# Designs tried in a protein design chat: miniprotein binders against q53ft3. Part 42

Target 1, 195 residues: q53ft3
Amino acid sequence: MFGCLVAGRLVQTAAQQVAEDKFVFDLPDYESINHVVVFMLGTIPFPEGMGGSVYFSYPDSNGMPVWQLLGFVTNGKPSAIFKISGLKSGEGSQHPFGAMNIVRTPSVAQIGISVELLDSMAQQTPVGNAAVSSVDSFTQFTQKMLDNFYNFASSFAVSQAQMTPSPSEMFIPANVVLKWYENFQRRLAQNPLFW

## First folded at step 5 (miniprotein)

Design mSb2
Fold by ESMFold2-Fast, scan of step 5:
Structure mSb2 (fold): chain B 195 residues (1-195), chain A 96 residues (1-96)
Amino acid sequence: as target 1 above (195 residues)
Amino acid sequence: GKIRILVVTTDPELAKRIEEIAREEGVEVEIIYTESPMEAIRIAFQKVLEYGYDGVIVIGVPELVVEFIERYAKVPVVRVDSPEEAEEAIEELLKK
């Protein structure tokens, strides 16, 4: 349902479902993280009247999770960028994950997504300055990523369809996917909002 | 013809489990081992675009890359990270 992106790291799209309405991404070495992007994959929309509250959690000195509300994602605004660098020593906000048994290691933080009623979300206040507002929709975000990948890969492609009747038969140099990934990670490290 | 699947893996033990299941199901498997997740991505993409396969199983590759390979190369792709997932991987792949 959801994706999570951190500058200089591989994209996570396989959230751990810890309850029917709750999903978690692990963030190892969280002290080095400044920004996190949370987005919907576009395959499964939220049910009518529902959205996702996005939380950040890190272990305190006793190993107990400290959860803070970062913001929201909805069908209308399916991606959001959050600055977490200022939150790692802050006090926790009230959160829906309080009664859950989530196994964590001391060096691993988490992004939690709780599927909630839009009316309930409207009454909540995210921690100050965590959200970096983006007007880009999930469609625009996904399209830009796809366009970047296809355009970059296509610039090196040698189509075998020029020699055969099948347009699906294409040859791309072995390093194209590696170059795309390296280029994407480098640009993301320079500016997490480059897309 | 017989179903043919490409397996690109950083875990040869997990790949062997997939090969055993494929043999029981009458599926041909080509396994390529690599020590790098980035190399796995490169190999899987190149092999699929250069040669025809009915599906691809990758181990140690992010799901987003899997989605892009599937869409661009027009082949079903499944990611496997555990022995339990390996048992369902071929069936899941064919349902795609």
Scores: ipSAE 0.000, ipTM 0.108, lowest interface PAE 12.6, mean pLDDT 66
Fold by OpenDDE base, second read of step 6:
Order: structure tokens, then sequence, then C-alpha cells
Structure mSb2 (fold): chain B 195 residues (1-195), chain A 96 residues (1-96)
């Protein structure tokens, strides 16, 4: 139902279901994480009138879990980016995961998603600095994705002189990738939501 | 000859189910299973242009990946939304 993405890491698509309405992702080495993307996989929508409250948990100085509300995902907003780097020293808030014995490892933080009524979610206040503006977050994500793609593709680039005959293979000139990248960047700059 | 099908998916559960279906049908399936869309694209670039496949089944991948495969694949590409549809697609490919 849910996916979790950290930059530079593999996407997590298998949440631990700790209750009928609660899902948890483990984030190892959480101290190096600045942003987390939480998104719906698109396989199962929220039931009508329901959404997901997204929480972040980290160990406090005593090793006890501290939970903070990051924000929300809904059928209408199926993905969100959260900044978690500044939350590591904050105070905990009321959370729906307190009654659950979730086994924690000291170096592992958690993202928790609680399926709740939309009306109830409206009464909750996320921590102020966690929600990244949707447009800015999207632009940043897209830029990083594009850079990653370009870097990856360019790593396979060889000069004509370095090419070995391989008649069974198709080749794409590197300049095509570059031109596409440039064009995409231009369009993104004009309208971050051009697609 | 044994039919060889390339399956592209980002869902591990779907991958397992399709593998089971393929085994039951006696089809050789190579599954591109990755949780990363970018990795899926990478592997697709490498694999989809190969002539060793009789067909490609795409399930649970980003639209960009699907579009790429459809554009460059030299074999039939079938979009499916469920393991059941994948089974039907395999059966159809077996008839060709």
Amino acid sequence: as target 1 above (195 residues)
Amino acid sequence: GKIRILVVTTDPELAKRIEEIAREEGVEVEIIYTESPMEAIRIAFQKVLEYGYDGVIVIGVPELVVEFIERYAKVPVVRVDSPEEAEEAIEELLKK
C-alpha cells in the first residue's frame, strides 16, 4: 500500500504492518537522512473518508522512541516529502504507535503511517519544519533524479574509437541524452508541473 | 523451443506470483525485479534490446518505464494489472 524513499537508498515497498491500520518502515542510519518521501503505491487506495497520518520516530537520549507527526498522505495527495534532519532533537507528540511494542534498534528510526479518518487528521498539527512545500520538494526531487540518471547514463559513455563492434546492440549517442536533459531542465524551470 | 519472457516489475509479491505461474506453464521467465524505478530503466536498457526474448510483460512499473520498453522493444510488450492478467498474457504468448 505504501512506499518509502530515502535519497541514495533503495525504495522500500514492503512496510511492516503492525496493526490493521498501521504500517512501519525502518530507516537504518537515520542520522544521515535529510528527507524522506512517503507515497502510495497505487495498488490499494484509502477507503472513502480516510487518509494516512505520517509519523517519524527516533530514539531520545535515553533510547526511548520519540514520535512526531510529519504530515499526511491521501488519495488526493498520494505522496509527500518530509524533512527529518531537524527533528532529531525535538519533543515527542501524541502518536498512535505508543501502545505497540515495536522492536527498535538504536541506530534505526521509523516512519509510521496510521490510517485515520480525514476529519480526525484535520485536527492534528504536524511539526512545523517537516513539511516541505510540494512544489519545491517536487522540483528538488526531480532535479536529483535527473542528475542521477544523467550520471548513470554518462558512466557508460565511450568514444567512437573505444567502441567494439557489436552488431546486435543498439547505441544511443550521448549527446541525445544531454539534449534531453537540457530540454527537460528548461521545461522544469518554466513549469515544475509541466508533465 | 522454450519460450523466454522478460517480466518487468517493481513489486516483489507480483514477481513471485508470476514466477510461480511461469513454472506451472513451463515457461522460462527472466524477472527484472527492482524496487527502484531508475534501476528498472537501467536494466530495461540492457535487456529489452536483446533478441533472446519472445515477449515482455510489464506489471507494476512507472509509466516512464513502460513507455521506454514499448518504444524500444523488438518483441511484443503486454501491459498487465494483475497476476491473473499476467497468466493470460503468458498463455497467449505460448500460442504464437
Scores: ipSAE 0.000, ipTM 0.147, lowest interface PAE 12.4, mean pLDDT 78

Design mSb3
Fold by ESMFold2-Fast, scan of step 5:
Structure mSb3 (fold): chain B 195 residues (1-195), chain A 96 residues (1-96)
Amino acid sequence: as target 1 above (195 residues)
Amino acid sequence: GKIRILVVTTDPELAKRIEEIAREEGVEVEIIYTESPMEAIRIAFQKVLEYGYDGVIVIGVPERVVEWIELLAKVPVVRVDSPEEAEEAIEELLKK
């Protein structure tokens, strides 16, 4: 029913059903994740008057799950982008050093989706500024991806004067990189979830 | 000929300050306003491939993107993020 996307990772489309109305996705290495996209696959709509409440859970210093409401998805708004980087309060918390009882907190978080009545969802308040507009997320994602690609490509860049003939080498012209960027931006403008 | 600088910005107020400084230094400025950082990046990439600019100032784009724009433009590119940086940016471009 649902999909979960993190930039640079394989999209997840097989949520684990943990109850009749509850679904979960695992997010390994969650401390490196800034944004998460949750979306409906489009094959099965919510029943009339129902929608999905989206939660984020990470292990605290004691290994206990801390659940936070991020936002909602509905038939009318079947995708949502959430910023989770600011929600990991445990990053700065004091850790007990005792050597005899060090709680190992795994770097695996979860996205939970609870199918609820729209009226009930309207009464809930998501934490902080977790929900991000498609435009804001598009801008931030594209800027970060462009920075990452530029850094990668520039590691191979050479001026014409520095070029040494090598039949096995592959060179990427600056114009090709610009064309990739234009294509990527165009596709994101048409469908922000195309990646 | 007169020195010509391209300014691509999401902050019209900061761009006006740059324009005032450039005018006092006898520098011609072409200012392009955009609604978002993404449009600023697109326009900067498009415009820096054109001939006739001696330098580029960008406002509202990441620093790493500035390096890429400079690689394509083959002219100095400076990022400005505050009023205090405006005067320094013009001076830097004038020295190249």
Scores: ipSAE 0.000, ipTM 0.101, lowest interface PAE 14.4, mean pLDDT 66

Design mUa1
Fold by ESMFold2-Fast, scan of step 5:
Structure mUa1 (fold): chain B 195 residues (1-195), chain A 80 residues (1-80)
Amino acid sequence: as target 1 above (195 residues)
Amino acid sequence: SEMKEVRIKVDPDEDPMEIAREAFQFLLKGYRVRIEIRGVSEERAEEYLEFIAKYFELHGYEFEVEVKGDTFIITVKPKE
């Protein structure tokens, strides 16, 4: 249902479901991560009146996870960019992942998504401006994310001769992805906030 | 625009996508990446070079190609 992007890394699209309403992505070598994108894949929308609260967790000195609320994704706002570099030394926020407070490996962080009522989400305050607000930082981050996403998509490209026919599966031509990528780069160069 | 360089030597039996991803990581860190592909006379080496070149062309990187002895060399420059 969800994807997770880190600049310079392959996109993750297979979240671990830890409860009916809770999903996590592992982020190895998190000390090198400055920004994370969380997005909906677009195949399954949230039920009416619901959205996703996005949390970030890193291991403290004892290996215990410290959870912080980063922000939200909804059907109306299906993607969000978060700056996490400043959060790795902060205190945890209130979170629904209490049972997930277990010892973790020192270099692995997690992104957690909790499916919640929109009314409940409106009463919550994310940790200090985790959303990217600087135009310069946003432009550089977006370009790296765009490159990373295209790299992932391209890794699945095969020639016609290499394909096994499967009429039950949907395919998108690589040229369509390339055209979108080029158009997005052009528009980003003209106005970094166009999307 | 960083003047540091990484050299990656490959043989035609390696996965070109794996090498492209490795090079991409260094480019994101500002390194210039030199990829050396052995076997100029082999069809697989030519296909390998074409794959790497197209990959970086699609990502908007500048690169140069040269041949030295039995080796194709593609040098990809980081974005400023």
Scores: ipSAE 0.000, ipTM 0.073, lowest interface PAE 19.4, mean pLDDT 68
Fold by OpenDDE base, second read of step 6:
Structure mUa1 (fold): chain B 195 residues (1-195), chain A 80 residues (1-80)
Amino acid sequence: as target 1 above (195 residues)
Amino acid sequence: SEMKEVRIKVDPDEDPMEIAREAFQFLLKGYRVRIEIRGVSEERAEEYLEFIAKYFELHGYEFEVEVKGDTFIITVKPKE
């Protein structure tokens, strides 16, 4: 039903279902994570009138989990990106996972999704710094995205001699990718919202 | 009425930026875009997914992801 994406890591599509309406993803080495994407797989929609409250948990100084509400996903908004790096020193909030015995490793953070009524979700207040809204955060994230793209694209580079004939495909020279990357970085540096 | 949908088939060597560009053109026209990443290793497919998903999210687009075997499907909704 849900997927979880962390940069540089495998996509998680198998959440641990800890209750009928509660799902959990484990996030190892959470200290290195800045952003998490939570999304619906499209296989099973939320029931009518329901959505998902997305929570983040990390161990506190005592090793106990601290839960914070990040935001929401719904049938109408099936994906969301959250900044979690700034939350690691924050205070916990009320959460639906506190009364549950969730098997976890102390060094592993978690993303929890609770299926709830939309009306109830509307009354909840996510932590203020969870949304990627600041220019600085956006710029940093965009830069990481650009780097990822360049690395990915470069991994497909082949010489002309190495090319396999594929008449149905169009090919882009590697230098075009590089030029785009350089130009995009320059424009981004000048104006993060240039596009 | 049924929402208009466009299907984009992604080849292993296709530039993610071209995919995004093509997708945006249709999104701006009000189409739902279904991006199908096929014929790549799981690792490479996930890299595509990571880039494309994050790129659309940064631009304020919402998406769903399906995984069917070695095929990754990203469905992006047009903005209202």
Scores: ipSAE 0.008, ipTM 0.232, lowest interface PAE 9.8, mean pLDDT 76

Design mUa2
Fold by OpenDDE base, second read of step 6:
Structure mUa2 (fold): chain B 195 residues (1-195), chain A 80 residues (1-80)
Amino acid sequence: as target 1 above (195 residues)
Amino acid sequence: SEMKEVRIKVDPDEDPMEIAREAFQFLLKGYRVRIEIRGVSEERAERILEFIAKYFELRGYEFEVEVKGDTFIITVKPKE
């Protein structure tokens, strides 16, 4: 029913079902994780009037799990991106997993999905800044990608006086790359979906 | 003529990319560059070193890595 994706890692499509309405993904080496994507596989929709509350759990200083509400997934919003890097020092909230004895490894965090009524979900408040809008996430990713590319490309920039003649090689002026970068950023800022 | 050497002392909080760029500019001028990392954990030093090493490897520069006590050193030679 659910998938979990961490950047640079294989997608997880086999959640551990810990109850009829509760699913858990294990996240090893969670300290290196900034964002997690939770999504529906599309095989089984939520029942009518129901959605999924998404929780994050990490071990506290005593090794006890601390659960926090990240946000929600629904049939209408089948995927969501959550920032978890800043949650490590937060206080736990009320969560549906507290009464469950879930086997945990101390170095492993968990993503929990609880299938709940939409009306009940509307009354819950996710931790601040955990939920990232798809548009904002895309913009941030694109900006980081552009920055990485620009930094990489510009690192190879040399003056004409420093160039070694290579007749078989084509060269692009560095200012062209800069202009492209600036134009792309401008367009992205105006409309993230301009493409 | 003895090859001129430039020593770059790295602040633990500095961006490895900026360090690499600075070093690269000196290399283009024909300097040997000695980058010294001090006051960091072994794990942090390794990450910085890996970044810098990869940076220069991609550009075809020869480099050597040395560890002396708590100081990590990467020396890069200019291209002839």
Scores: ipSAE 0.012, ipTM 0.268, lowest interface PAE 8.8, mean pLDDT 82
Fold by ESMFold2-Fast, scan of step 5:
Structure mUa2 (fold): chain B 195 residues (1-195), chain A 80 residues (1-80)
Amino acid sequence: as target 1 above (195 residues)
Amino acid sequence: SEMKEVRIKVDPDEDPMEIAREAFQFLLKGYRVRIEIRGVSEERAERILEFIAKYFELRGYEFEVEVKGDTFIITVKPKE
């Protein structure tokens, strides 16, 4: 149902379902993350009158989660970009994950999505500086993420003459990475919210 | 003519990324890949299907999804 994008990392589309109405993505090495994009895959819409509240969680000094409300996704607004690098530590917002009591790995943060009534969501206040409101900003972020990924992947390219036999390892031809990059660019130009 | 098609039956315990990577390797060799995921009514099967579909959508591949009995089938077509 949901996807999660981080600049410089491959997209995640397989959230862990931790309750009937709650989904989680793991974000390892979260200190290096500036922005996170959360989006619906478009295959399964929310039920009428429902939407998703998006939370960010990081471990405190005792490994206990500190949850903050970032914003919302709905059938009418199925994607949102959030800036997490500016969030204050130790300040939790009102959240529905309180009963979970999950002990976390020190460098792993999480994105949580809670399916809630739209009326309930309207009563909640996201942390002030998390949301990015413009389509241009979203497109620019997506372009930077795309460029970062392509540069990272290309840095590992070697000619076949330079390869050593490795029967247990998979290799991706550089031309396939380039074709993906070009196709993504084309799709983004046609509709920046195609995700 | 020779039909280049590979069938991948999803092991319930297998990582969706490993399934997608295996399918991708066959696509690069020119094979049409048919991926069968049992458990249409199960959340696990739905998540595997969604992951694989998005994986190939991002890479510009054409695919079809169908349901036969208790099985999701996603068929991904190679590029020229």
Scores: ipSAE 0.000, ipTM 0.080, lowest interface PAE 19.8, mean pLDDT 70

Design mUa3
Fold by ESMFold2-Fast, scan of step 5:
Structure mUa3 (fold): chain B 195 residues (1-195), chain A 80 residues (1-80)
Amino acid sequence: as target 1 above (195 residues)
Amino acid sequence: SEMKEVRIKVDPDEDPMEIAREAFQFLLKGYRVRIEIRGVSEERAERYLEWIALYFEIHGYEFEVEVKGDTFIITVKPKE
């Protein structure tokens, strides 16, 4: 139902279901992550009156998870960008994952999604540093992600003389990737929220 | 025989890629597809149609963009 995206990494669309209403994504090498995007895949909406509370967890000095509420996703707002750099450890507040003995790697952080009633979500307060509300911050993140994808794809470009493809392989001409990049970048410059 | 045409009237708040994929299914069946957007500014209409045009360009289809009054139109032709 959900996807998780980090700039410069492959998108994750297969969350681990740890309870009927709880899903997690693993974030390896979390120290290098500044922003995380959480989004709905768009095929299956939340039931009416429900949404998703988004949590972030990282290991403390003893390897125990420290869960913090980042924000929310709903049918009306199916994606959100969160800044996780600079979040502090030692938070003692309650959260829906507090009673769960989720097994994880000590060096890996997690994004947790808890499906909750909208009325319950409205009563919760996310950590102050998490939500990205600035259009400029959104634009910078999107541009960096766009650049990372274009650079990654272009790094595989070869001339026809250098290709050794099997009959089952498909190839995309480099100029197609360039045209997509240029049009997306132009669109982003005109309206960062077009997407 | 004379080519059949399908017309898609666009809600500019809808994802242009969804419109492009819908049009693509008709193109595969041999239809000429006419996509129309109106009631929005020229710059908004151009941005929307640019995504659709890019989709069909990368798939190797011929298309034409035109303006008639307050209506912006992209017409995509099926492959022979």
Scores: ipSAE 0.000, ipTM 0.137, lowest interface PAE 14.9, mean pLDDT 70
Fold by OpenDDE base, second read of step 6:
Order: sequence, then structure tokens, then C-alpha cells
Structure mUa3 (fold): chain B 195 residues (1-195), chain A 80 residues (1-80)
Amino acid sequence: as target 1 above (195 residues)
Amino acid sequence: SEMKEVRIKVDPDEDPMEIAREAFQFLLKGYRVRIEIRGVSEERAERYLEWIALYFEIHGYEFEVEVKGDTFIITVKPKE
């Protein structure tokens, strides 16, 4: 459902689902991280009226996690870039992960995504200067990302005649990729930003 | 043999995709590519950085990112 990107690192597409509505990415060596991109994979949209609150946690001097609200992702805003470098010495805020026993390495920070009602999200205040995105920048980034993915995937397309048997591999029809792309674009267009 | 390097200086008005595509062409030719994002706002530089990083990652290229003040540097290695 979600992806997480740190510049210079491998993209994470497998979040740890710690609850039905909560997902966590681990960020090793978090002290070297300045920015994080959180994005929807487009495979599963948010339910109607729902979005994702994005939190960052880092261990304090005692090794206890400090959580801060970074911002939000929605069907209409399926990606966001957050600056976290300046937050590493900040104060924690209320977060939905406090009651959960999340297995983590003390030296590893985390990105947490909580699926919540849009109305509730609108009432929350992210930490200042965490969100580094305008609507225009978001749109440009998202479109370019989608185009890149589509182009990449389509580059592997072969005709039936060109196929070679590979029993160990699974194949995805090209039309599935196209449908995904079209559906994602449609959803992006239909779901406006609520802030 | 010393690996040849190409340096790409990013203009704020350039499309990140075009930058990535240009870099990709050099990578295919066996060049190391150094992308320097300068003279742009921090926000804009970030957009370039994250998008370009994603581009190269999904194409299976290893890259390094350096941040020096308001300047971002992405160094991408050609595949062996």
C-alpha cells in the first residue's frame, strides 16, 4: 500500500503492518537522513473519507521513541516529501503508535503511517517545516514518478512470440500495468487536497 | 582504466525527468554521472533529488547522495 524512499537508499515497498490501520517503515542510520518521501503504491487506495497521517519516530537519549506528526498522504495527495533532519532534536507529540508494542532496533528511526478519517486529519497540526511540498510540486513529482514507473515496466514488455519459458518467474500482463496507471491518475484527479 | 565522468549541472528550469534521462544515456555508455543541483531553492532541490533518486533506483543503479548546504550532488555509477 505504501512506499518509502530515502535518497541514496533502496526504496521500501514492504511496510510492517503493525495493525489493521497502521504501517511502519524502518529507517536505519537515521542521523544521516535529511528527507523522506512517503508515497502510495497505487495498489490499494484509501477508503472513502480516509487518508494517512505520517509520523516520524527517533530514539531519544534514553532510547525511547519520540514521535512527531510530519504530515499527510491521501488519494488526492498520494506522495509527500518530509524534511526530518531538523526534527531529530525536537519534542514528541501525541501519536497513535504509543500503545503498540512495535519491535524495533533502538538505533533505527521509523516512519509510521496511520490510516485515519480525513476530518480528523484536518484538525491535526504537523510539526513546522516538515512538509516541503506545494501543490504544484507535488503534482509534478507524482506525475513524473508515475510516468517513470510506467515507462520502466513497459520496457520489459514482449510479444507472445518473443516470450521465453521461465517457470520460476511470474508474469504480469502489460494491460494490468496500464490499468493501474490509468486508475491511479483518475484517482489523483478526483480527490482534491483538503488543506 | 580510469572511468570517465560526466557532470550535469541542474538548471532550476529544467525538467527532472530530462535530467535523469540525459544521465541515463551517459550511464549506458559507461560514464559515471555526477548531477549537481545548485542555484535552486531548497524545496526545488529536494524535488529534484528525490525524483532522480527514485528514477535510478528503479532502474537498478546504485548512487550516492551528498548534501552540502543548499547543494545536492548525486553520483551514479554505470553498471558493470
Scores: ipSAE 0.013, ipTM 0.203, lowest interface PAE 8.4, mean pLDDT 76

Design mUa4
Fold by ESMFold2-Fast, scan of step 5:
Structure mUa4 (fold): chain B 195 residues (1-195), chain A 80 residues (1-80)
Amino acid sequence: as target 1 above (195 residues)
Amino acid sequence: SEMKEVRIKVDPDEDPMEIAREAFQFLLKGYRVRIEIRGVSEEKAELILEFIARFFELYGYEFEVEVKGDTFIITVKPKE
């Protein structure tokens, strides 16, 4: 039902079902992970009135899980981006995985998805600074990575310029990428509500 | 040997995250995804392009961007 994506890693589409309403993805070497995307595969929707609460868990110094609520996915918003790099030293939150105190490998974290009533989900507060699920929040996130975008796209364009271009392909020149970078910066600064 | 491709035509008023989600679904199935955004000189179209490009760059996907007439085209390649 769910997928989990980490930059630079193979996408996971086979969550481990640990209860009728609970699904888990393992995140090995989680200390190198900054962001996680959780999304629905679109093959099986949530039942009417239900959604998914998304949790992050890491092992403490004793190997015990520390669970934190990151946010939600629903049929209406079937994907969400979460920043987890700031959460590894935080205290655990109230969570429905309470009795599932499974001791894990010290470098392996988990994403947990609990299928819950939408009314119940509306009463919950995710940990601060984790969710990048609103358009405004993702615009801010995109702004933070704009330098990397320029560098990545520019490197690609430079590589293409050093090779014989394919006649059947058309690529954007590096100067056009720079112009888009500058225009995006200007528009974002002038109208943060433009989104 | 044929690479499967799907084309997504973007409505400038739709949620960019929903466009990315649709693209992900096809990428996971091994499709190459061609996303077409009309309105090269319009602010919304450029913002949608930047969002999608950054999203897939963040998640390690290779992509190409081209301009054809009044349309931005970003083609995202599936991971092997």
Scores: ipSAE 0.005, ipTM 0.233, lowest interface PAE 10.4, mean pLDDT 67
Fold by OpenDDE base, second read of step 6:
Structure mUa4 (fold): chain B 195 residues (1-195), chain A 80 residues (1-80)
Amino acid sequence: as target 1 above (195 residues)
Amino acid sequence: SEMKEVRIKVDPDEDPMEIAREAFQFLLKGYRVRIEIRGVSEEKAELILEFIARFFELYGYEFEVEVKGDTFIITVKPKE
């Protein structure tokens, strides 16, 4: 249902489903990450009236996870870009993952997506520094995104000879890459600072 | 026989994906494709070039990038 993209890294399309309505991506070496993109794969939409609240967790000075609400993804807004580099000094907020015993490696941050009612999401306030606020930051991000696009596309590139039927696995068609790019470009065109 | 060449002039507002798509159509037909980017800032040109280059690299096409004044050129050869 969800993909996660970090600059210079392969796209993640297999979130760990920790609950019926909760998904988690692991982000190793999170200290080097400035931006993360969360997007819908286009395979499974949100149910009507529902969307996804996107959270970021990092270990605090005591090694305890600190969760912060980054923002949202919906069927109408299927992708979002978040700046996480500045969140390391932030305070934690209430989050839907607190009650869950999620296996975590201390050096690994996490992106959590909680499927929630749109009405409930509207009442939540994302952290203010999660959005890219400067043109310079946007430009830098865009450059990284172009590189990421290559990595993303490469992660799906297989030859016919390399294709092995795996009934237990879901394959993401190449057109998902294109759709993601198109959606990204469309949103950028509408608002370069949409994130 | 001289290899046929197609020249694509890029509109500054054109989606790089569409440029790549158009180029691929000609490449599949055996044409050499010359993509010319003009009238854009160096920064924007670099972004477009980076995208296109990575795209062609992904599909294993050989390409050459040239800068002539304010014109950025990427030439892609069809696969034999």
Scores: ipSAE 0.000, ipTM 0.194, lowest interface PAE 11.6, mean pLDDT 77

Design mUb1
Fold by OpenDDE base, second read of step 6:
Parts: sequence; C-alpha cells; structure tokens
Structure mUb1 (fold): chain B 195 residues (1-195), chain A 80 residues (1-80)
Amino acid sequence: as target 1 above (195 residues)
Amino acid sequence: SEMKEVRIKVDPDEDPLEIAREAFRFLLKGYRVRIEIRGVSEERAEEYLEFIAKYFELHGYEFEVEVKGDTFIITVKPKE
C-alpha cells in the first residue's frame, strides 16, 4: 500500500503492518537522513473519507521514542516529501503509535502511517518545516506515465511491409495499445483510483 | 558475465519523464542504468525523488537514489 524512499537507499515497499490501520517503515542510521519520501503504491487506495497521517519517530537521549506528525498523504495527494533532519532534536507530539508494541531496534528511526478520517486529519497540525515542495498532482503524473508508455510502445511500430520474420516473438497490433490507452484515460478521468 | 552499465548524464533542467524514458529503454535491453544529474538544487532533487520513486515502482523496478551535494544519482537494475 505504501512506499518509502530515502536518498542513498533502496526504495521500501514492504511496510510492517502493526495494526489494521497502521503501517511502519524502519529507517536505520536515521542521523544521516535529511529527506524521506512517502507515497502510495497505487495498489490499494484509502477508503472513502480516509487518508494517512505520517509520523516520524526517533529515539531521544534516553532511548525513548519521540513521535512527530510530519504531514499527510491522501488519495488526492498520494505522495509527500518530508525533511526530517531538523526534527531530530525536537519535542514529541501526540501520536497514535504510543500504545502500540512496536518492535524497535535502538538507533533506528521509523516512519509511521496511520489511516485516519480526513476530517480528523484536518484538525491536526504537522510540525513546522517538515513539509517541502510538492511535485505534480497524481493526475498529472499518471498522465505523464501513460504518455511515456504509449510513446515507448509506438516507437516500435512498423508496417507489415517493414516487419522482419521473428517466429520466436509475439506481436501486438498498435491499435490494441491505442485502445488500451484510451480506455485507461477514460477510466482515470472517471476515477483516478479505479485500479 | 558482468552486467553492462549505461551512464546517462543529465542537465538539471531536463524533464524527469524524458530521463525515465531513456533509462527504461536501456533497462529493457538488460542494462544497469546510472542516471547522473549534476548541478541540481536541493529542491529540484526532491522533485526528482518523488517522480522517480513513483515511476520506477509502478514499473516494478527497485532503485537506489543518492543525493551528493549538487549531484543526484539514480541507479536502476534491469529485471532478471
């Protein structure tokens, strides 16, 4: 459902589900991390009326976890970039993970995502300066992705007269690709999360 | 046999989509792709991170991203 990206590291796509509505990514060597990208994988959308509150946890000087609200991800805003470097000396806030028995290794920070009602999220205040610049909307990104695929596939299009025999290969008519593209765009326009 | 690598040098003003497209072509050919974007601001690097993360994840590729000073480096491996 969620992905997490840290500069210099492999993307994480397997969050630990600690509850039905709570997911956690581990961030080893968190002191070297400046930014974290949290994003939806596009496989499972949030339920209607719900989104994700994104929290950061780091151990304090006593080794106790300090949780801070970074921001939010939603179906309409399926990704966000957070600056966490400046938060490492900050104060904790109320968080939904306090009552959870989360297996934690010392010196490992965590990104926690809590699936919550959008109305409740609107009442919460993220820590200052955690949110950084946003990129294109989900719709714009998806459109670019679709265009990418279509352009790529179409670049291989040849007329039948130009075809060279390759019995080991399967061929797909270009019109099939076009039809798929058009259908996908239509569905996307109707519901950006139709998949 | 050692995996062949392609290095793509990119200007900071290039469209991330175009970079991804080029990389994708090489990935499909079985090349490891190293994308090097030089002279990028921190803000621009963040934009690339978000875009590239989404793009390659949706295509089923795992990748590594490094931001070193003014250089942004993405390394993507082809699927076996």
Scores: ipSAE 0.007, ipTM 0.262, lowest interface PAE 9.2, mean pLDDT 78
Fold by ESMFold2-Fast, scan of step 5:
Structure mUb1 (fold): chain B 195 residues (1-195), chain A 80 residues (1-80)
Amino acid sequence: as target 1 above (195 residues)
Amino acid sequence: SEMKEVRIKVDPDEDPLEIAREAFRFLLKGYRVRIEIRGVSEERAEEYLEFIAKYFELHGYEFEVEVKGDTFIITVKPKE
């Protein structure tokens, strides 16, 4: 399903499948690698609503893997180029490979691909990516917009006793507005880019 | 060999992805996984059920849904 390319090396098209939704490529002599390209072969698309989270792992001084999220591939964006030359000294990010017993070889790094829901992928932070600040700012702005709209709409809510019949006006029950606000806020908290 | 089953009781306030990942680990070991979501009449419980169902549908798993009292029960079957 996937391919992995390093400049000056043969392309790899046979990932090791380590779980139903997880695939790994070995990168020998990783200390000489600056960039990695991960791509879909185009034969088999992701199932609807799914994509691939791309991770990089290298052995630390104790031989333990350090996993870092690089980014994503999807049916709409089936290839990505990642710069890994600066990533070999940090702590790992949260990753779905922690429970797997993956064989480690000295001087060999790995690219891991985890097939996940697009909604879940949108909530994750790739290393070295400033996109988190942009998403956080957008989320805060959107929440303020929602609060302002709800407050504005609620300021015009009236009890049934205060209503005067008017055939030229349409009325929306206040509880419908509240339900919409609560649902939208819940979805926004789950995935800031859900719409 | 007899099929093994694990039961996971969830609160709709929990992260559904964490529960899906836990269930997936058991499915890979050949277990049938039963997830119980309380609050049948609550919108949050319905949304939780929908998330779990879509997750396993997209991963190609078969599942059954039933309602017992105030609880949604989704049972996901391991792949043969």
Scores: ipSAE 0.000, ipTM 0.068, lowest interface PAE 23.8, mean pLDDT 68

